# Ledger of designs, part 3: VH-VL binders against ABC transporter G family member 3 (ABCG3)

Target 1, 243 residues: ABC transporter G family member 3 (ABCG3), of Arabidopsis thaliana (Mouse-ear cress) (q9zuu9r114to356)
Amino acid sequence: IAWKDLTVTMKGKRKYSDKVVKSSNGYAFPGTMTVIMGPAKSGKSTLLRALAGRLPPSAKMYGEVFVNGSKSHMPYGSYGFVERETQLIGSLTVREFLYYSALLQLPGFLFQKRSVVEDAIQAMSLSDYANKLIGGHCYMKGLRSGERRRVSIARELVMRPHILFIDEPLYHLDSVSALLMMVTLKKLASMGCTLVFTIYQSSTEVFGLFDRICLLSNGNTLFFGETLACLQHFSNAGFPCPI

## First folded at step 1 (VH-VL)

Design d11 (framework fv_daxdilimab)
Fold by ESMFold2-Fast, scan of step 1:
Structure d11 (fold): chain C 243 residues (1-243), chain A 126 residues (1-126), chain B 110 residues (1-110)
Amino acid sequence: as target 1 above (243 residues)
Amino acid sequence: QVQLQQSGAEVKKPGASVKVSCKASGYTFTSYGISWVRQAPGQGLEWMGWISAYNGNTNYAQKLQGRVTMTIDTSTSTAYMELRSLRSDDTAVYYCARGDTYEEYASGYYPYFDLWGRGTLVTVSS
Amino acid sequence: QSALTQPASVSGSPGQSITISCTGTSSDVGGYNYVSWYQQHPGKAPKLMIYDVSNRPSGVSNRFSGSKSGNTASLTISGLQAEDEADYYCSSYAGSNNLVFGGGTKVTVL
């Protein structure tokens, strides 16, 4: 996926519209993790939604987004989008929940759907949790936040998307769960998936896992490129990387 | 001075509606969200919901869904909370409180409140 | 009733350290690092004392500190002073954009 001169505005109450994303340029490749980083209200969620075609009606987008293949009649090569917070069914096991998703959304034979579910479980490192109840009710023991987040991503993986957009995969995770999540996503990307996701802040360990970074501040792109190039860019300019 | 000014005390009959206002000053209103928290006499705090001052996105406590509506007026930097079908157990001091937001399109917020209004007493009695 | 469990009261003498516990579940206190503490004097609005488990806002005394272990968060007040006599509430993110409060703890300075 690639985008050029992408600008997103929000309709204000006055005649002028707020520019939330200002002339963004970038790209993401199969097998890599491309991260949109920045503080609150930097435009990173807006940029992600613009790339995924999920902007609200009050937003207007300018510029181009290029995706391999035609948007028309795309039974193959679909993309997935994972919201910052997703609802799960606590009375189901992880395997049952994913199988339910496969039954509702995929064509084909029953044994093929079972295979896809097992692949998603393995891809998200959920094998040890596959037969556990998702839970999340006051008196029902279940998965912790890190495992629940991996289940929400696994649900999208059942559709075998070529591109996966994730809004804040580390949202509401503790530091240990966040690192484990990033290691899992790095492994998923290495299997050929194009990952594009947003992050508010990252640790040094997490930062080192990214292939490319789009650094945003107040809608402006401060940097886009390889992780090593980002560090060199700010080092050569005589100040540390803002991340 | 950074502050949230709330409307005055209200007395309502059961079944009526009440609308409390919260006027922000001293900061960029649209850079934050507003939560509503109530406290019945002698009781603890109860979160009611949150609204983004940037885009008006809301999230309400499940217990109050269908009875509460939160709105904003950016021209006056004012947030409103309307509670319908009032019962005697809705008697409480209603606070507005400022919370930061994750993103302009997010329904999520940073779950802490650094600035509070002084509270509005709503009494529901016949 | 409250979603998070706090002791009803805690007391101490000036100069002592006291600790208030806040116990939830793996779906709130145990599942997230978003625990806040508020101080409320009679007839006043709550004041933020601690956010994100252990962070202090500007202007809050360093005598106040927060921590968390498993499903229990704690607020510690060292060098207890008469002005600390108040009700203290813990709060935690509870998933799905929901927030819950504890029942409150009355701190008495003897």
Scores: ipSAE 0.000, ipTM 0.478, lowest interface PAE 11.3, mean pLDDT 80

Design d2 (framework fv_daxdilimab)
Fold by ESMFold2-Fast, scan of step 1:
Parts: C-alpha cells; sequence; structure tokens
Structure d2 (fold): chain C 243 residues (1-243), chain A 124 residues (1-124), chain B 110 residues (1-110)
C-alpha cells in the first residue's frame, strides 16, 4: 500500500474544517511492519483510518491511496482493522469467540470457518489459550490484557486480510506483554501480511522490531523511512524529534 | 517507589562551582530524560537544560550555555548538574524532573515527576 | 523577564470558576501542542496538572481543564476550592529541545 499527498480535514466547531493530516506520503510492503508514531492528537489514528477507508462522514480526504500499484479505495471490510479497544464476550472461550465471529462474517460451509479460526489462533500465538474462557467478569478468571489484545487481532484474521491496520496494539499493555505482542506481529508480517499500526510509546527492544516509521506531529510528517534511517535523519538535522 | 532524590543544600562563595545530584529509583532510568529547573527566592521557574538518560545528549538554556554541564551515571541511575562561576543571582532551589522518552531518546517536554529540590546559596 | 506572559494574580470565591492565560508567540505556544501547567504550593516542588494543552494526569481533578487558541493557552479551574490556592506556571516547548516557562500566577481563594 502507498499514499501520496494524503490530506484529511475534519469539521471542527469553527466555521472552517481543520487539517488533521497534512500532505502525508508513505508506503508499506508485504512482510513488513510499518509504524505510525507520534504524541496524542498528532493525527496517527486519523491517518490509519484514512488508509483503511474508515473515516467518519464528517471527514474529507484528498490525495491518493494505491494498493498493488493501482489507485484504490478500500471498501469497508476488505482489509482488517483493529480498534484500540475491542468488546469481547467473556462467557466464551477464545476458540468459541473466534468461531462465532467467523460465522457472522464469512459465507460458505462450516468446515472452512473452522479452518480459518485455527489459522488465526496459531498466527496470534493463542494455542495455549484456545480453550480458556475470555472472562473479565467479577470473581471469574480470564485472559490478561496481552492475551485479550491478541484475541481482538485474531478476530480480524479470520477474514484472512492481506493488509491489517491496528490502532495502538500496545495500548494498556505492560512492557513484557508489549514485547510479546510485537514479536507475534513481527512473525505475522513475516508470513506475508502487511501490517500498519499506530504507537505512541515503545522500549528500545520494541523500536528495533519496526521495519518502517512514519513520525507525525500536529498532522505533519517529520520523517518517513526505515527505522535505522530515522535516527540518522534526526542526528543530521542537529536536534532530536520535537514531538 | 518512583522517586527522584536530590543531594542536600549547599553554600558556596562567588566564583565557585556546585554539583547537584538526582538519584532515580522505581522506574527504568533510560526510558526518561532529566531536566533541571531552578527557582530563585520569591521568583518563578527557570528551565536550565535537559539530558537524555538513553544517549547522553544534552541541551542547555542559552543564558547558561558555557557555565552548566549535565551528566548521567547509568550504573547508579543518577543525573548530575554542575554550575560553574557562581554569582549571587544563582541563589535558588534547583529541581530535577523527568521527561517521558516516547521514542528511544526523544522526549515529550513535560515533567510528571519532580525531585524535592536542592537549595544552593551563593554568598560572600 | 519570563518568556511566556501570565497575569501576576487571579482570585475567586469557593465554587466559582477562574481562568489563567498564558501568552507566547508562534514559535512556542502557537507553534506546538506542548503546553503544560504546574501547581506549586509554598515550600513544595511543582506538580503537573495539565500536559499537551488539555490532557490531565491520573489523580488530577477534572475541575482542571486546559485549552489553547492561537498564541494563548488557558488553564480553567472550576468549582474553586481552598486547596487550589497556589502558584500556577505554564510551560511550552519552544523548538530545538528548548523549553520555556511563564512568570507564574498566584491564585487566591477568597
Amino acid sequence: as target 1 above (243 residues)
Amino acid sequence: QVQLQQSGAEVKKPGASVKVSCKASGYTFTSYGISWVRQAPGQGLEWMGWISAYNGNTNYAQKLQGRVTMTIDTSTSTAYMELRSLRSDDTAVYYCAREYDFWSGYYTPYFDLWGRGTLVTVSS
Amino acid sequence: QSALTQPASVSGSPGQSITISCTGTSSDVGGYNYVSWYQQHPGKAPKLMIYEVSNRPSGVSNRFSGSKSGNTASLTISGLQAEDEADYYCSSYAGSNNLVFGGGTKVTVL
């Protein structure tokens, strides 16, 4: 996926629309993890939604998005999108939840739906949790935040998307869970999936796992390129990132 | 316990140097930078400069450039601020404060944790 | 003088709302969304009340809110209480890793 001169405006409380994303240029390749990084309200989630074709009706998008060399609009549901917070059903096991998700979303026969569920479980490293209750109810043991986030991503994987957009996969995760999540996503990318996600903070270990970074501040792209080139760029500029 | 512990009060003569320490505990030291902020008696806050615990990069306020040096000792999770050629108008409470490292050595410019302050008195 | 301009003092009665302004330039307050506000009681270190213009840290009362218009940021304290009596300082990123403070505002609860 690639985008050129992508600008997103939102209707504000004022007479004129505010530019939330300003002339963004970038690309993400199959098998790679491309990260959109920046502080709160930098336009990260808006850029992610623009790429996924999930902007609200109050938003206008200018510029072009290309998929596989052709100008494309992403129809709702043709690519996976994972919200920052996902509602899960605590009374179901991981496998049951993913199976019901597949029943609601996929046409076809029962045997195919079971196959995609098992593939999603394996891809998200959930095999040890497949028969465990999701939980989250008072006095009932269930999954921890890290496992819950992997279940929410697995839910989208049952549709077998080629591109997966994830809004803050590390949201509310401790450092150990965050590292495990990133290792899992790195493995998923290595299987050919194109991953594009937002992140507001990371450890040095997590930072090293990124293939490409798009660094945003107040809607402006401060840098886009390979992770190693990012540090070189700011060193050559003579100051650290101002966000 | 997440805290920044500063060294004790100092009394110096004009022309001397002072070195204030700030020992971090209860968090990953290299995930935050340290700023130094001073406050003269009855006056407002004045930012002095910043140091990265990740890569040792520093940036000093223009007024203090050439007189201040900030350093880090990662083995003891301690930041230091040395101010040279002291003048009477350097009399102040000196605070250390941390900034979150959002991107491996690059920081958001706000302080969620402060030391208790070190009083430095410069008198002849 | 301080780089950012604040009123020297603001006063109000318990239960009222007060607003403190912080005026800079297009190279600090107007150029970035990195305005923070600190509360300082006599003899104590400052405490972060607002960061990145309008965000509240955990443990800070929702009576405190921040906003910005052009080169001026504002801190609003609603439902004013006796414990709010303190000095308040604004701060802004000023580019090139430089940070500046306002002169401070003494809030008096009548």
Scores: ipSAE 0.000, ipTM 0.392, lowest interface PAE 19.8, mean pLDDT 78

Design d6 (framework fv_daxdilimab)
Fold by ESMFold2-Fast, scan of step 1:
Structure d6 (fold): chain C 243 residues (1-243), chain A 123 residues (1-123), chain B 110 residues (1-110)
Amino acid sequence: as target 1 above (243 residues)
Amino acid sequence: QVQLQQSGAEVKKPGASVKVSCKASGYTFTDYGISWVRQAPGQGLEWMGWISAYNGNTNYAQKLQGRVTMTIDTSTSTAYMELRSLRSDDTAVYYCARDLEYSSSWYEYFDLWGRGTLVTVSS
Amino acid sequence: QSALTQPASVSGSPGQSITISCTGTSSDVGGYNYVSWYQQHPGKAPKLMIYEVSNRPSGVSNRFSGSKSGNTASLTISGLQAEDEADYYCSSYAGSNNLVFGGGTKVTVL
């Protein structure tokens, strides 16, 4: 996927259009992780939704998005999209939850749906948790934030998306869980998935795992390119990279 | 009553192909899958692939992809496994085995096995 | 070379209990509850002894039991008898529509 001069306007607090993303240019390749980084209200979630075709009706988008060399906008639901916060069914085990998703959404035989579920569990490093209750209810022990986040991503993987958009995969994760998440996503990308996700901030260790970075501030692109180039760009300017 | 009956032993030269048959009886053929497993003399078991008796969909072991073809004939309740471009290290006893019914996990365990077909590849 | 690691041989005396280990990774034995065990006597086809880690098919003696801890599955034979002398193979679903076997363990009854 690529985009050129992408501008997104939203209805502002005063019922007037505000430019939330300003003339963004970028691309993401199959098998790689492209990260949109920036502080709160930098436009990173809006850019992610624009690329995935998930802007609200009050938004207007200008510019071009290309998928596989063709001028096209991704229609709502045509690719995988993982929200920053996802509600899970606490009374189900991880395997049951994913199998239920497969039964409702995938065509084909029951035996094939089971294998897709097992593949999603493996891809997200959930094997040790597959038979555990998701939980989260008042008196029910369940999964911690890191495991719950991986279950949310596994649910989208059951649909076998070629491109996966994830809004804040590290949201509410401790440093150890965040590193495991990034290593898991790096492996998922290496299996051919095109990953595009947003991050508020990262450690130096996590930053080193990204293939490409789009740095946003107040809707403006401060940098787009390879991770190492980002470090050199800010070093040459005499400033530290804003990670 | 419930059985898988395999074709007889084969002797082939390197570069030839072999086709082994597996005839099911005593159960509804289309309710199960068939896996193929081979065993070289004095060696362990090696899974080769699986076929649905319901619709003929297949999954092959990556090592054999491109050399193996599995088919079914529902009218005779028979599964076939063809292995091409034979090498001396393809010498083995080839088993067909019944997978669990198609409504549950397939090729996770094999409750019924054929007696095996010895395929010898020699020059 | 096998995908799952089993000891080459295990021996015991009649009436003794023996255990055979089957070690894989988090992508097979550790990742799924689809571990099965097969018994093979010389010149015969394998026979299913245990499926889905710990379940026994009809007709298999309750002297055979299965378990799993982490990436290692185990087959235990209690009250060892002469007829238990055979090769034993473990098997596990390995994801992505793949199945793997262990290298096999020769059980000798002394």
Scores: ipSAE 0.000, ipTM 0.377, lowest interface PAE 23.5, mean pLDDT 79

Design g1 (framework fv_gatralimab)
Fold by ESMFold2-Fast, scan of step 1:
Structure g1 (fold): chain C 243 residues (1-243), chain A 127 residues (1-127), chain B 111 residues (1-111)
Amino acid sequence: as target 1 above (243 residues)
Amino acid sequence: EVQLVESGGGLVQPGGSLRLSCAASGFTFSDHYMNWVRQAPGKGLEWVGQTRNKANSYTTHYAESVKGRFTISRDDSKNSLYLQMNSLKTEDTAVYYCARDLFYDFWSGYYYGMDVWGQGTTVTVSS
Amino acid sequence: DIVMTQTPLSLSVTPGQPASISCKSSQSLLHSDGKTYLNWVLQKPGQSPQRLIYEVSNRFSGVPDRFSGSGSGTDFTLKISRVEAEDVGVYYCMQSIQLYTFGQGTKLEIK
């Protein structure tokens, strides 16, 4: 995927346009992790939604978004999107929840749906948790936040998307769980998935796992490029990289 | 570069023991099922046994011809696979190959099959 | 065990001509997950076995288009549309639905 001069505007009564994302340029390649990083209200979630085609009707998008590469045999949706907060069914096991999701979303025979569910469980490193209750409501102890987040991503993998957009995959995770999540996502990317996700901030260890970074502030792109180049960019300007 | 390198082969008397090693590099060894496959002189390939990955509890499976005599183990921290061969018979004379299994392609999912093979190590059990 | 039977056991082909190898299993290789667990492996003279085809018809990366696999249930075929000198070797079919068993091997030689 690539975008050029991408601007997202929300109409305002007293302005020609109320711009949330201002002339963004970038790209993400198959097999890589591209992160959109920035503080609250920097426009990172809006940019992510614009790339995924999930802007509200009140928004207008200018510029171009296009998919890089050829597709062959994509019977499921080409793009997946994982919300920051995902509704999970705590009374179901991980396998049951994913299978139920497959039944609702996919056509085909039961054996085909079972196969994609097992693939999603393996891809997200959930094998040890497949038969455990999801839980998470006040009196049902189940999966911890890291496992729950991987289940929400696995739900989207059942549709076998070419590109996966994730809003804040590290949301509410401790540093150890965040590192495990990032290692899992890097493994997923290495298997051919194009990952684009948002992040507020990260540890030094986690930052080193990103392939590319798009750094936003107040809708403006401060940097787009390889992770190592981000450190060089801010060092040369006399400021540390904002991580 | 993905590689598997076997070692430990040699000449052994019937009833003896031998331990083979397979050193893996260039991939995440801990994710894969690993197999031992052998080939007797002038004969075809014969599967010997398998160890599964951590997600499948490191379970092991063996061909009937070696069950009870051979033991497969692995050390993920050293990227190494082992085959402990006990009570060796002349019929065990073969080149022993290490082979990687359980590959994943995001679009096609998990498949069982052997996609990377080592160079082999020769085991000769004398008459 | 599932028995894998290959025919022919040996064949000689003039370069540029097609070759065909058959493989039959003693029971169906179609799993309840919808996948058919039939693989093809090639062993060139003096070399280790190398990957060729998985799930009946899928070529591994780097395998030339001249190789194609087909079949279902218990009957499978490997075809080479235009045999080249580098294709000399022994071809094995392998089931991976119940552990692993190989066919006897088919030796391909150039005339």
Scores: ipSAE 0.000, ipTM 0.426, lowest interface PAE 14.8, mean pLDDT 79

Design g10 (framework fv_gatralimab)
Fold by ESMFold2-Fast, scan of step 1:
Structure g10 (fold): chain C 243 residues (1-243), chain A 128 residues (1-128), chain B 111 residues (1-111)
Amino acid sequence: as target 1 above (243 residues)
Amino acid sequence: EVQLVESGGGLVQPGGSLRLSCAASGFTFSDHYMNWVRQAPGKGLEWVGQTRNKANSYTTHYAESVKGRFTISRDDSKNSLYLQMNSLKTEDTAVYYCAREGYDFWSGYPDYYGMDVWGQGTTVTVSS
Amino acid sequence: DIVMTQTPLSLSVTPGQPASISCKSSQSLLHSDGKTYLNWVLQKPGQSPQRLIYEVSNRFSGVPDRFSGSGSGTDFTLKISRVEAEDVGVYYCMQSIQLYTFGQGTKLEIK
């Protein structure tokens, strides 16, 4: 996936439009982790949704998005998108939730969908939790935030997407759970999945796991490129890298 | 000190092609977005297109009037900017200016207020 | 493309008198960052263009205080409080919210 001069405007007050993302340029390769990083209101989520073709009706997108050499929006179902906050069904087990998700979204029946569910459970390191209730409501004992986040990602994996967009995969995770999540995502990318996700900020250890970074501030791209090139870019410009 | 010098202008028949060059000196060319702007005889300024720097993958953008016919490229090793013009029309007759994007050193990116340094221009006449 | 429309297209002023140029954009130039990306550019006879004003009302370094910009949304004005002979030239408003489009220009002449 590649994008050129991607500008997103949101319907504002009166008859004007606000530029939320300004002339963004970038690309993500199969099997890599590309991270959109920046503070609150930098345009991270908007850029992510623009790439995934999930902008609200009030938004307008300008510029070009290329998927496998074609200038087009990706059809729904050819990719996965994980929201920052996802509603899960607390009365179902992890396996049941993923199986019903597969029943609703995939054609065909029976053993094929069970196989896809088991693959998703393995990919997200959920084997020890597969038969546990998701929980979370009415005093039900439930999964911790880290496990719930992995279930949300696993739900999208049952569709076998080649590109997975994740809005804030580390949202509301403690440092240990966040590192485990990043290690899990790195392994998923190494299996051929193209990952594009947003992060508010990262530790040095987490930063080192990224293949490419798009650094945003107030809609403007401060840098796009390989992680190593980011450090050199800001060093050569005469000031330290603004992580 | 900071200077942009255009060359390559001339007389071309409609449907013809022409390549303009711009030689930059006195600044770190590779850090800057570069633009082409034209001015038809007795008319106003018209932005033609832009090339971004290496950090932005040398992305190019064009005015609708020239999109598909004009191509902007750059060679950072030679401090040079180019404009390849194909399928020229009489409406493309103008003085073509090479112009540097305003740059904010502390942000490491353009200031987004347009062009701060311009060349003297090179004249392109499309006529039979 | 955003269309920029200037009025008047020409203006003749006696030295020391004020001058006013209006600019209207086809859509709002206000960005979500709170900035309005409306700029003013001057091209003096036989010279390359130079930047005068950015974000509606901010003067670039070296621009005299007699130049002032105002406006919001889609309607903008450039004012020169006391025109000097050196101010002769063509004034352009320019939007930079979606790359660049210029107004058609206002030619300022001395009577």
Scores: ipSAE 0.000, ipTM 0.374, lowest interface PAE 25.4, mean pLDDT 79

Design g2 (framework fv_gatralimab)
Fold by ESMFold2-Fast, scan of step 1:
Structure g2 (fold): chain C 243 residues (1-243), chain A 126 residues (1-126), chain B 111 residues (1-111)
Amino acid sequence: as target 1 above (243 residues)
Amino acid sequence: EVQLVESGGGLVQPGGSLRLSCAASGFTFSDHYMNWVRQAPGKGLEWVGQTRNKANSYTTHYAESVKGRFTISRDDSKNSLYLQMNSLKTEDTAVYYCAREYDILTGYYYYGMDVWGQGTTVTVSS
Amino acid sequence: DIVMTQTPLSLSVTPGQPASISCKSSQSLLHSDGKTYLNWVLQKPGQSPQRLIYEVSNRFSGVPDRFSGSGSGTDFTLKISRVEAEDVGVYYCMQGIHLYTFGQGTKLEIK
């Protein structure tokens, strides 16, 4: 996936008065993890949603998005998008939830849908939780935040997307759960999935797992490139790479 | 074959107007940003302006020397690019070239020009 | 505007000898994507400009191996290892990072 001169504006009292993302250029390769980083209100989520075709009706987008030689068009089922907060069905087990998601969204035979569900369970390290109730409401004992986040990602993996967009995969996770999540995502990328996700800030260990970084501040791109190139870029400018 | 053919050049008096056309063939014209570049007699190349494609809302950009006087437009249905020149000055005397912006390759993008027309001559003189 | 300065403005070379053209920009041509948007364009006598090199060092299809580009930041060089008669013309460097400005051109002539 690549994007060229991408600008996103939001509705105000004057048409297109607020530019939320300003002339963004970038790309993400198959099998890699590309991270959009920046403080709150930097435009991270808006850029992610623009790339995934999930902007609200109040937004207008300019520029081009390219996927495998196609302009601004992704084939049905080619990508998944995971919201920062996902609604799950607490009365279902993990396997049941994923199976019903597959039944609703996938064409084909029932045995194929079951196979895809089992693959998603394995990919997200959910085997030990597959038969447990999701829970989490009305005093039900259920999955913890880390497991729930992995279930929300597994739901999108059932569609076998080539590109997976995740809005804040570490949201509401403790440091141990966050590291496990990042290791799991790195393994997904190594299996051929293109990962693009947003993050507020990261530890040095987590930062080292990223293949490419897009640094945003107030809608402006401060840097886009490989992790080592980020360090070199800011060194050449006389400033350290931010966080 | 990929080609660009300019037309509409000629002799015009200072303060006059002239419209140049560029006919494109052999490629998907609607996908490309297009540029006008000029060359005064015995001088170097000077970028005049650019029009982007439909995905970028046909936005235009101009060199300071022509801003406010020149207007670039395009008609994708006719594979044609235009340059409307108003308030012409003797300094606008040049060969005007139509040039295609370099396209994306293998998920990357580039800025530059890869295909050039044969040029059309504009002479501004009394 | 980014100012592009070429040296020399004219160069006379004996066939088979090397030629070198320098191009300097008034500010860095390095983009946030890690690429440097510096192009070289050739205009042969009586002809339209033609593509030569993109992104500092990449030859367009059909450009002979004797042409090579190098450089980074603000300093760039175009080298021809063994000049041939067909290489006569004016060479222009062009920046593409903040829309387009060309150098003054370097005229290559055969002695």
Scores: ipSAE 0.000, ipTM 0.417, lowest interface PAE 18.3, mean pLDDT 79

Design g3 (framework fv_gatralimab)
Fold by ESMFold2-Fast, scan of step 1:
Structure g3 (fold): chain C 243 residues (1-243), chain A 124 residues (1-124), chain B 111 residues (1-111)
Amino acid sequence: as target 1 above (243 residues)
Amino acid sequence: EVQLVESGGGLVQPGGSLRLSCAASGFTFSDHYMNWVRQAPGKGLEWVGQIRNKANSYTTHYAESVKGRFTISRDDSKNSLYLQMNSLKTEDTAVYYCARDSGSEYYYYGMDVWGQGTTVTVSS
Amino acid sequence: DIVMTQTPLSLSVTPGQPASISCKSSQSLLHSDGKTYLNWVLQKPGQSPQRLIYEVSNRFSGVPDRFSGSGSGTDFTLKISRVEAEDVGVYYCMQGTHWYTFGQGTKLEIK
């Protein structure tokens, strides 16, 4: 996926449009993890939604988005989007939840749907949790936050998207769960998926796992490029690369 | 015994600066996110900002009302949390509380331990 | 910001009677990890705030079982089954789903 001169504006600011994302240029390659980083109100979630075609009705988008191998054709399941807030069913096991998702979204025979569910479970490192209750209800002990986040991502994987957009995969995760999530996503990318996701901030350990970074502040791109190039860029400017 | 003790409050003129401290004891301070919360006279509680732990690179977040004027920092070796307040306004008059948030072993994104508060009065 | 609205703003209860406080959020508090980070905090007169409930319905250690929290999405309730004198104070709901905002507070008094 690539985008050129992507600008997003919001309604309702006197005589001037409020530009939330300003002339963004970037790209993400198959098999890699591209991360949009920035503080609150930097525009990172808006940029992610613009790339995924999921902007709210109040927003207007200018510029172009190019999907590798597709000009304006969006086959069913060609990309997935994982919201920051997701609804899981605590009374179901991981396998049951994913299977019901496959029944609702995927055409074809039952044995094909079961195979896709098992593939998603394996891809997100959920095999040890497949028969466990999702839980999280008042009286139900179940999966921890990191495992629940992996289940929400696995739900999108049953559609076998070639591009997966994830809004804040590490949000409210502890450091161990966050690292495990990043390792899991790195492995998922290595299996051919193009991953694009937003992160507020990163530890040094997690930063080293990213292939490409888009660093945003107040809608402006401060840097776009490879992780190593980010370190070089800020070193050459006399500052360490922000993490 | 788990305790948080604030200090540094006082009377300051509009446009002035003041630094608050919070001393933590009885728990592993370095594992926890820490918050500042304030309460104006006769008003409700208002979140001021948060600083995360080392695993999250000591990142800070601020309420819109104080962003650009207040800075939160911490020194894990001294079990201490700080709030640097600059360009103080009369509406910053409040009791300022230090409060413990989530830790590496337990996430609830709230405050389970509160200090006694330190009073900041911004007046001419 | 998520706006938290409490009703009523004040409540007078005869000792031994139940009390109920409502808290509404301007948007869903369901977090992407499947949890709902809605907390209840009590501030007794002249004292610092103290913990009561986390994740909608979980009592912190030491909180009596006469306190119960419930709700989902945007609507939450704190109930006290039998109000006692020591329950006097201002009750706040607080969301931790998208940073932190508090409700206005509900002052509970004994009749």
Scores: ipSAE 0.000, ipTM 0.386, lowest interface PAE 22.5, mean pLDDT 79

